# Miniprotein binders against q9bqp7, part 15

Target 1, 240 residues: q9bqp7
Amino acid sequence: VPQNWFPIFNPERSDKPNASDPSVPLKIPLQRNVIPSVTRVLQQTMTKQQVFLLERWKQRMILELGEDGFKEYTSNVFLQGKRFHEALESILSPQETLKERDENLLKSGYIESVQHILKDVSGVRALESAVQHETLNYIGLLDCVAEYQGKLCVIDWKTSEKPKPFIQSTFDNPLQVVAYMGAMNHDTNYSFQVQCGLIVVAYKDGSPAHPHFMDAELCSQYWTKWLLRLEEYTEKKKNQ

## First folded at step 12 (miniprotein)

Design yd2
Fold by ESMFold2, fold request of step 13:
Structure yd2 (fold): chain B 240 residues (1-240), chain A 94 residues (1-94)
Amino acid sequence: as target 1 above (240 residues)
Amino acid sequence: SREELWERIFELIEKGDKEEALRLLREYIEKYPDNPLALFIVADLLFDMGRPEEARKVLERAKELAKKTGDPDLIEYVELLERLIERLLEELKK
């Protein structure tokens, strides 16, 4: 049990979109401060098992590909992920015109993979937008807030070369989603709140992406785990 | 106790005490035999120790169980290690 429990939802805030909300998705810029990011917290609180598997995977990949081969591989994976997120922001932004979009950016296996998901996405409220939890002192940059099949979600887009049909195989992604959700629900830059999450795993070969929906109850369960990770991070920072 | 044993195994691996880690892993697998990750770690340690024939045998068991669970990350780890083991065995034939 976390010692500094804090609610993920804000009872003083409405779930419902209102007519005064902007028609253009929010894109709050990251502020320069010293508080930790969600990804930093998660990276610094990995279990010994997670650390072992990552380090052995790196060592084995280097053994197979060589040092330069591995560096090229990781650089390409990072670029593909970056291009995927840029493409999705462009597709979901109402300000973008067809002529402004890079035609090659929109033609990828990952974009093909998510087409069936995108048909169910509407009411985009935020894209690549900063969130800050002022009380718990952490920040993040969420990918998307939009309705998925009629439910307003924090949506996180992931790329994968391998199928990930189960939410358990997404490691810390559910914690990332709920951390963004909790921050957004208590961030004064946002006038609404979100109670659901969605993790979308897209595939390089264009195979149908796997959506992993998180209802409010599941989000609350992962929120407790996030608070424990944040508490662990704070204790490690105090001792370093 | 199960969690304590599991954490101790990774502590030993971190220290580089591969023989003791392997002994505890075998104890863990005897108590919890349907864990493909534990079998993978045994195969990975055996490979590091220069025992690729033993690693291959254990990895075949790990691969079958991993496919049942459908964990794509574990399947990737298993397939990568399998390729490395086969390459080492080919080199040793000479």
Scores: ipSAE 0.678, ipTM 0.916, lowest interface PAE 0.9, mean pLDDT 85
Fold by OpenDDE base, fold request of step 13:
Structure yd2 (fold): chain B 240 residues (1-240), chain A 94 residues (1-94)
Amino acid sequence: as target 1 above (240 residues)
Amino acid sequence: SREELWERIFELIEKGDKEEALRLLREYIEKYPDNPLALFIVADLLFDMGRPEEARKVLERAKELAKKTGDPDLIEYVELLERLIERLLEELKK
């Protein structure tokens, strides 16, 4: 049980959008502060098993590709992910704010992969927006807040070269999503609450993306795990 | 606990005590024979120890079990290691 328990959901916030919610998605810039990001917390609190497997994978990939080949691979993966997020932001942004859609950004297997998911996405409320949990003292940048199949979700877009049909194969992504949810639900910059999460795994080959829906119950379960990771991070930092 | 055992195994590997890590993993597998991760780590250690034929045999079982679990990441790691083992074995035959 976390020592510093804090709720994921804010009982003081209505799940109902205030009628005054701007039609334009929120885009709060991430402030560079001493406050740890969700990503940093998760990276610094990986289990010995996770660290081991990741390091082994890296070592074996270097053996297969060489050092330069692995650097190139990693760079390409990163670039593809970045371009995918940029393309999604462009697609999900209101037409009036659409800078000249770089048509080249839209021509990707990843974008093709998510088309069936995008059909079920509506009511975009935030895109690439910073969240801060003031009490728990962490920050994050969420990809999207929108309705998926009529349910308001924090949506996290992931790229994969390989099928990841199970939520368990998304590693710490569920923790990331609930961390963003918990922060947003208590961030004063947001007037609304989210109770659901969605992890979308897009595929390079354009095969249908896998949506991993997280209901309020599942989010609450992962929230407890997130709090434990946050506590571990805090303890590690006190000892440094 | 299982968790404590795994922590000890990883600590041993980090310290370079691969033989003791292998021993503990083998004991674990005797108790839990259907753990693809344990089998994978055994194969990986055997590969690092220059024992690719033994690694291959263990990895075959790991691969079968990993496919049954449907863990795509583990399958990927298994397949990566499989390719590396095969490359090494081919090099040793020249």
Scores: ipSAE 0.714, ipTM 0.923, lowest interface PAE 0.7, mean pLDDT 90
Fold by OpenDDE base, fold request of step 13:
Structure yd2 (fold): chain B 240 residues (1-240), chain A 94 residues (1-94)
Amino acid sequence: as target 1 above (240 residues)
Amino acid sequence: SREELWERIFELIEKGDKEEALRLLREYIEKYPDNPLALFIVADLLFDMGRPEEARKVLERAKELAKKTGDPDLIEYVELLERLIERLLEELKK
């Protein structure tokens, strides 16, 4: 049990969207401050096993590709991910705010992969928007808040070259999602709360993306794990 | 505990004590023969120790088990190591 328990859901906020569906998704800029990001917390609190596997993978990839080849590989992966997120932001943005869509961004296998999921996405409330949990003292940049199949979700888009059909294979992504949820639910910049999460794994080859839906119960379970990671991070930082 | 054993194994690997890590992993596998991660790490250590033939044999089992678990990342790591082992074995035959 976390020592510093805090609820994921805000009892002061209603789950019912106030009828004023903001015509424009929220896009709160991330402020650079001393507050740790969700990503930083997760990276600094990886298990010995996770660190080991990641390091071994890196070493073996360098053996296969060479150092320059590995750098190119990592750069390409990063670029593909970035372009995918930019394309999604463009697609999910209201038409009135759509700057000239770079048609080249839309021709990716990843975009093809998520088409069936995008059909079930509506009511976009936030895109690439910063969240801050003032009490727990962390920040994050969430990809999307929207309705998926009629349920308001924090949506996190991931790219993969390999199938990830199970939520367990998404590593710390569930923790990231609930961290964003908990922050958003207690961030004064947001007038609503979310009870569900969605991780979407898009594939480079255009094969159907895997949606990993997280209901309120599952979110609560991962929230406890997130709190433990946050405590571990806080303790590690006090000892540095 | 299992957790303590794993912690010790990773510490040994980090320290470069591959033989002792291998011993502990083998003991673990005797108790838990269907752990693909343990088998993968054994194969990885054997590869690092210049024992690619033994690594290949262990990795074959790891691959089969990893596929059954459906862990795509472990499968990727296994396949990567498999390619490296095969490359090394080919180089040793020249």
Scores: ipSAE 0.716, ipTM 0.922, lowest interface PAE 0.7, mean pLDDT 90
Fold by ESMFold2, fold request of step 13:
Structure yd2 (fold): chain B 240 residues (1-240), chain A 94 residues (1-94)
Amino acid sequence: as target 1 above (240 residues)
Amino acid sequence: SREELWERIFELIEKGDKEEALRLLREYIEKYPDNPLALFIVADLLFDMGRPEEARKVLERAKELAKKTGDPDLIEYVELLERLIERLLEELKK
């Protein structure tokens, strides 16, 4: 149980966005900060099991591919993810419709994979936007806030080389989503509140992406787990 | 407790005491059966210890259980180790 519980939803905010919403999605810049990011908190609070599995996976990949092969593999995975996020930001941003888009960026299996999801996405409120939880002292950079099938969601886009049909297969991703949600709901740069989450796993071969919807109740359950991870992180920093 | 036994196993692995870790893993599997991750770790240790035929047999069981649970990360780990075991066994035939 967290020692210092804090609510994920802000009772002083409307559950419904203001009808006079901006026509351009918010993109709050990251500030140079000493407070930890969501991803740093999660990385620094991995269980012994998670650390073991990651290290053995690295060792086995190096055995299979060689050191140079593994370096190339990880570089390519990073590039694929970067290009995917760049493409989605461009597709979802009306400001960038007048820019010359990289044709190869828009023509990928990952983009084809998410087309059926994008049909259900509307009312984009934020893209690649910073969030800060002033009280709990953490920051993040969320991918997207938009309506999915009529529900305003914090949306996280993932590329995957393996099918992930179950939310459990995304391990810490739900914690990342709710951490961004909690920060946004208490960040003065935002006037609205978000109660739902969505994790979208896209596939290189263009096969249909898997959406993992998180309603408010599920988000609240993961929020408790996030608070425990943040508390664990804070305890580690006090001992350093 | 279950959690204490699990943590002890990882401590032994970190220390390099593979034989004792394997003994405790077998105890864990007996007490908490149908654990594909525990079976995978047994196979991984056996591979490290130069016992690839034993690793292959355990890994086949781990693969069956992992597919039942539908955990794609564990399936990925299992398939990677399977490829390495098969490569080693093929090389040893030469």
Scores: ipSAE 0.645, ipTM 0.912, lowest interface PAE 0.9, mean pLDDT 85
Fold by ESMFold2, fold request of step 13:
Structure yd2 (fold): chain B 240 residues (1-240), chain A 94 residues (1-94)
Amino acid sequence: as target 1 above (240 residues)
Amino acid sequence: SREELWERIFELIEKGDKEEALRLLREYIEKYPDNPLALFIVADLLFDMGRPEEARKVLERAKELAKKTGDPDLIEYVELLERLIERLLEELKK
């Protein structure tokens, strides 16, 4: 149990945007900041098991591919993820121009993989948008806020070369989603809040993506785990 | 306790005490026999210790259990180590 529990939802906020809200999705810029990001907190609070597995994986990959081969592999994986996110932002944005829409970004197995998910996505409210939790003092950059099958969600897009049919297989992704959700719900740049999450795992070969829906109850359970990670991070910073 | 034994195993591995880590891992597996991650770590240590035939046998069991759980990260780790073990065994035949 966290020593200083904080609620994920804000009772002073509606979960429905006002009718006068802009039709263009919010894109709050990420500013330079001394407070930690969600991804930094998660990276710095990995368990001994997680650290071991990551280090052994790196060592084994280097044995298999060589040091230069491993560097090329990781660079390509990063580039593919970046292109995927850029393509999704372009697809979901109401403003599309030839200069802002690279046709090659839209040609990928990952984009093919998510097509069936995208038909169920509507009412896009935010894309690649910064969030800050003013009380808990952390920041993030969420991928998307939109309705999925009629429920307003913080949506996180992930790429994978292997199927992840269960939410437990998505590692720390549920913690990222709820951390972004909690930050958005307590960020003055947003006039509404979100109670659901969605993790979408897209596949390089174009196989149908797996959606992992998180209702409010599941989000609250993962929020408790996120608070523990944030407390652990804060304690480590006191000892530096 | 289970947690204390598990944490101690990783401490020993970090210090490079592979023989004691292997001993505690075998004790752990006897108490908790359906853990594919524990079997994978045994195979990984045996590979590092220059015992690839023993690693291969343990890894086959880890692979079967990992596929039943459907953990794609563990499956990736197992398949990577399997390829490295097969390469080493092929080199040793030469």
Scores: ipSAE 0.656, ipTM 0.912, lowest interface PAE 1.0, mean pLDDT 85

Design yd2
Fold by OpenDDE base, fold request of step 13:
Structure yd2 (fold): chain B 240 residues (1-240), chain A 94 residues (1-94)
Amino acid sequence: as target 1 above (240 residues)
Amino acid sequence: SREELWERIFELIEKGDKEEALRLLREYIEKYPDNPLALFIVADLLFDMGRPEEARKVLERAKELAKKTGDPDLIEYVELLERLIERLLEELKK
């Protein structure tokens, strides 16, 4: 049980969109401060097994590709992910903010992959927006808050070259999603609450993306795990 | 506990004590023969120790089990190691 328990959901916030919800998605800039990001917390609190496997994979990839080849590979993966997020932001942004859509950004297997998911996405409330949990003292940048099949979700878009049909195969992504949810639900910059999460795994070959829906119950379960990771991070930092 | 054993195994690997790590992993596999991760780590250590033929044999079993579990990341790691083992074996034949 976390020592510093905090609720994921804010009872003071209603699930009902206030009629005054701006028609424009929120885009709060991330302020770089001393506050750890969700990503940093997760990276610094990986299990020994996770660290081992990642390091071994890296070493073996370098052995296969060479150092330069591995750098190129990593750079390409990063670039593809970045372009995908930029394309999604462009697609999900209101028409008035549609700068000249770089048509080249839209011509990707990843974009093709998510088309069936995008059909079920509506009511975009935030895009690439910073969240801060003041009490638990962490920050994050969420990809999207929107309705998926009529349920308001924090949506996290992921790219993969390989099928990830199970939520368990998404590693710490569920923790990231609930961390963003919990922060948003208690961030004063947001007037609404989210109770659901969605992880979308897009594929390079354009095969249908896998949506991993997280209901309120599942989010609560992962929230407990997130709190434990956050405590572990805090303890590690005190001992440094 | 299983967790304590894994922690010890990883500590040993980090310290470079591959032989003791292998011993513990083998004991683990005797108790839990259907763990593809343990088999993978054994194969990986054997590869690092310059024992590619033994690594190949263990990895074949790991691959079969990994495919049954459907863990895509483990399958990827297994396939990567398989390619590396085959490359090493080819080099040793020259």
Scores: ipSAE 0.715, ipTM 0.923, lowest interface PAE 0.7, mean pLDDT 90

Design yd5
Fold by OpenDDE base, fold request of step 13:
Structure yd5 (fold): chain B 240 residues (1-240), chain A 94 residues (1-94)
Amino acid sequence: as target 1 above (240 residues)
Amino acid sequence: SREELWERIFELIEKGDKEEALRLLREYIEKYPDNPLALFIVADLLFDMGRPEEARKVLERAKELAKKTGDPDLIEFVELLERLIERLLEELKK
């Protein structure tokens, strides 16, 4: 049990999405601050097993590809992810319909992969927007807040070269989503609350993306795990 | 605990005590024979120790189990290690 328990949901905020169709999605800039990001907290609190496997993967990839080949691989993965997020922001933003959509950004297998998911996405409330949890002292940049199949969700878009039909409990992706959710629900810049999460895994070959829906109960379970990771991070920083 | 044992195994590997890590992993596998991750780590250690034939045999079992669990990341890692083992075996035959 976390020592410093804090609720994921804000009882002062209405669960009813205010039916006001936001004319423009929120895009709050991330401020450079000494406050740790969700990603930093998760990265510094990885288990010995996670660290081991990631390091082994890197070493074996370097052995196969060479050092330069691995650098190129990593750069390509990063670039593909970035372009995918930029393309999604362009698609989901009503204002960018007026700016020259780089048609080349839209011609990706990843974009093709998510088309069936995008059909079920509506009511976009935020895109690439910063969230801050003032009490728990962490920040994050969320990809999207929108309705998926009529449920308001924090949506996190992921890219994969291979089909990953199951999000294993060993991945920190659910923790990232609930961390953003908890921060948003207590950030004064947001007037609404989110109770659901959605992780979408897009595939390079254009095969149908896998949506991983997280209901309020599952989000609450992962929130407890997130709080434990945050406490671990805080303790490690006090001892440094 | 199971968690403490894994932590000890990873600590031993980090310290370079591969033989002791391998011993503990083998004991673990005897108790839990259907763990594809443990088998994979054994194969990976054997590869690092210059024992590619032994690594191949263990990895074959790891691959079969990984396919049953449907973990695509583990399958991918198994396939990577397979390619590396085969490359090493080919080099040793020359």
Scores: ipSAE 0.727, ipTM 0.933, lowest interface PAE 0.6, mean pLDDT 89
Fold by ESMFold2, fold request of step 13:
Structure yd5 (fold): chain B 240 residues (1-240), chain A 94 residues (1-94)
Amino acid sequence: as target 1 above (240 residues)
Amino acid sequence: SREELWERIFELIEKGDKEEALRLLREYIEKYPDNPLALFIVADLLFDMGRPEEARKVLERAKELAKKTGDPDLIEFVELLERLIERLLEELKK
């Protein structure tokens, strides 16, 4: 049970943004300060199991590929992930033209992998946008806020290959989503709130991505786990 | 107690006490035989200790259990270790 419990939802906010006027999705710039990021909190509170698995994965990859081969592998995977997120932001922006960027940005298996998901996405309200929880003192950068099959979601896009270990992503994906959600729901830059989450894992070969929907009840359960991680982080920083 | 034994195993691995970690892991697996991660860690330690034929045998069981759970991260890691074990066994034949 967290000592500093705080609700994930804000009862003073509507869960439905005004959709009568087409608008540019929000893109709040990320500001550097002493407030920790969601990803920093999660990285600094990994369990001994997560740390072991991450370090052994690195060691075994280096054994298979060599030092230079591993560096090339991670560099290429990082670049592909960056291009994937850039392409999705371009596709989901109402002002962007897809044909002008098709050859340089949109040609990837990852984009093919999510096409069936994108057909169910509408009402984009935010893209690559900063969130801050002023009371709990953390910050993040969410990928997307949009409707998925009629439900307004914080949407997190993942690639099947990542420059960082699968183990961290597997354990922390739902925590990232709810941390962004809680921050957005209490951030004065946003006039609405979101109660659902969506995690989409895209595949390099273009195979159909699998959506993982998180309703409000599931989000509340993971919110409690996020608060414990944030509390652990804060206690570690007091002792350093 | 289950969680305390699990934490102790990782402490021993961190200190480099591989033989003692392996002993505790085998005790853990006797109590909890359906844990594919515990079997994987046994195989990984045996590989690290230069015992690839033993590691291969344990890893076959870990692979079967991992597929039943459907944990894609563990399955991929099992496959990586399997490739490394096979490479070492081929080098041993020389």
Scores: ipSAE 0.632, ipTM 0.896, lowest interface PAE 0.9, mean pLDDT 84
Fold by OpenDDE base, fold request of step 13:
Structure yd5 (fold): chain B 240 residues (1-240), chain A 94 residues (1-94)
Amino acid sequence: as target 1 above (240 residues)
Amino acid sequence: SREELWERIFELIEKGDKEEALRLLREYIEKYPDNPLALFIVADLLFDMGRPEEARKVLERAKELAKKTGDPDLIEFVELLERLIERLLEELKK
């Protein structure tokens, strides 16, 4: 049980969007501060098993590709992910704010992969927006807040070269989503709250993306795990 | 606990005590024969120890179990190790 329990949902916020919510998605810039990011917390609190497997994977990939080949691979994966997020932001942004859509960004297998998901996405409230949990003292940059099939979700977009149909294969992604959700629900910059999460895994080959929907119950379960990770991080930092 | 055992196994591997790690993993597998991760780690250690034929045999079982569990990341890692084992075996035949 977390020692510093804090609710994921804010009872003081209405689930009803205020009628005054701007039609334009929020884009709050991430301020670089001493405050740890969600990603940093998760990375620094990986289990020995996770660390071991990642290191082994890296070593084996280097053995297969060589050091330079692995660097290139990693760089390409990163670049593809970045371009995908940029393309999604462009697609989900209001038409009036669309800078010249680099048509080249839209021509990707990943974009093709998510088309069926995008059809069910509406009511975009935030895109690439910073969240801060003041009480728990962490920050994050969420990809998207929108309605998916009529449910308001924190949406996290992931890229994969291979199908990942199971939520278990998303590792700490569920924790990331609920961390963003919990922060947003208590961030004064947001007038609304979210109770659902969605992890979308897009595929390079254009095969249909897998949506991993997280209801309020599942979010609450992962929230507890997130709090434990945050506590572990805090303890580790006090001992450094 | 299972978690404590795994931590010990990983610590042993990090210290370079692969034989003791293998022993503990084998004992674990005897108790829990349907754990694809344990089998995978055994295969990986055997590969690292220059025992690719043994690694291949263990990895085949790991692959079958991983497919049953549907863990795509483990399957991918199994396939990576499989390719590496086959490459090593081919090199040893030359």
Scores: ipSAE 0.727, ipTM 0.934, lowest interface PAE 0.6, mean pLDDT 89
Fold by ESMFold2, fold request of step 13:
Structure yd5 (fold): chain B 240 residues (1-240), chain A 94 residues (1-94)
Amino acid sequence: as target 1 above (240 residues)
Amino acid sequence: SREELWERIFELIEKGDKEEALRLLREYIEKYPDNPLALFIVADLLFDMGRPEEARKVLERAKELAKKTGDPDLIEFVELLERLIERLLEELKK
């Protein structure tokens, strides 16, 4: 029960795409300012369990690889994640053609892992686009807004290997999606809204990714949890 | 509460009171035997205490349960600890 409850959906906006489809997906630039990002809020409100697990994981990785080996590993994982998102943006953009550079981006297990999902994705409305919740004062950068099996979704692409596991745990992934959804639904840069979410965790070895679809009811449940995390973050900032 | 118990366990581990942490964890597992995280932390603690044979046995069950959850972070961490345990066992043979 958050103190500052706010609806995830905007009654002043349509749930359906308008009749005039844009030829180019929206890509609102991210403006860095004082208001916190979704990722920052989630990182700063990690449970003691998440903090413990992350620190033990780091210790154990350093035991396995050494300090320099661990830095190299994390840098490589960051790069692979960046290339994965770059490849997806290229694949989903209607104006980009496959080039020599794009062929190298497409050569990854992660892209192989999501191919069956991409076949069900259409009607791309936004790619790598900033969102801001004007009332609750938080920002984010969503990966994709598109139809999945006919339902307009905020789609979040994740890699199985992460530079900082447990920060974006399985339980936090839905919070990230609904935070983006709520922000988009109340952001003046967007004229429509989205009520469904999709989380896709890709595997490095190319194994088929599993889509985790979230309907409007499930999104509303996670929205309440997101509001609690945002409230917790706000209280922590008052004590810093 | 369960949350307070976990906080106490983590506090004990951080302070280096590994035997008391292990005792509390084993009491927890007796009540909740299907918790892969609890089993994993037991294995991790036993490894840290230089008891890799015991850690390997506990981790085998933790790995089985972790696969059921589908949690990629936990599964990956379990596999990391397994590699570290096997390396320590190999080093002790020398």
Scores: ipSAE 0.683, ipTM 0.916, lowest interface PAE 0.7, mean pLDDT 85
Fold by ESMFold2, fold request of step 13:
Structure yd5 (fold): chain B 240 residues (1-240), chain A 94 residues (1-94)
Amino acid sequence: as target 1 above (240 residues)
Amino acid sequence: SREELWERIFELIEKGDKEEALRLLREYIEKYPDNPLALFIVADLLFDMGRPEEARKVLERAKELAKKTGDPDLIEFVELLERLIERLLEELKK
């Protein structure tokens, strides 16, 4: 049970898009400061099980590839993830055309993997956009806010290969989504709110991505867990 | 109790007390025989202890169970360990 509960939704905001919405998605710039990011909070509050498994995975990867091979592996995985997100931002942005896109960027198994998901995505409201929760004092950079099958969602895109896999990382993905959602719903840079989430796991070989939809009730449950992680983080920093 | 047992197991492995960690893991598996994570950690520990034939046997069951969970991180980690075990077994045949 969190000590300092705060609501994920803002009753003063509409969850429906305006009929006269602008054609350009929001892209609020991220200002780097001392305020912790969602990603940092989650990294600093990993369970002992997550830490153990990550350390063992690293040791086993080094056994398989050698230290230099492991460094190259993680660098390539970071690059592929970055390229994937850049390609999705380009695909979903109305300002970019095919002439202005890196053709190599748009050709990957990960992009092929999400094609069937992209068919159900519309009404893009934000892309690679900063969020801040002033009261709870955290920031983030969300991937996308758009409609998925008619529901406005915070959408998080994931690649199947990760530089830091954790056995329980699929549980942390929902925390990331709801943290962005809660921040956005109380951020003065946004005039609307979002009550649903979507996590899309794409595969390097192009096989169909797996969408994981989160309705408002599920988002509220994960929001409580996020608040506990944020409390844990602040207690650790208080005791440093 | 379950959470405390896992914390004890991880502490033992960190300190290098592999035999005691293995004993506690087998006690856990008696209570929860279909836990893929426990079976995986047993296989990983046996691999570290230079017992790859035993590790392979345990890992076969862990792999089957991991696939049922659909956890991609565990599945990939199981497959990584499987590759390492097979390489060691091939080297020992020389």
Scores: ipSAE 0.658, ipTM 0.908, lowest interface PAE 0.8, mean pLDDT 85

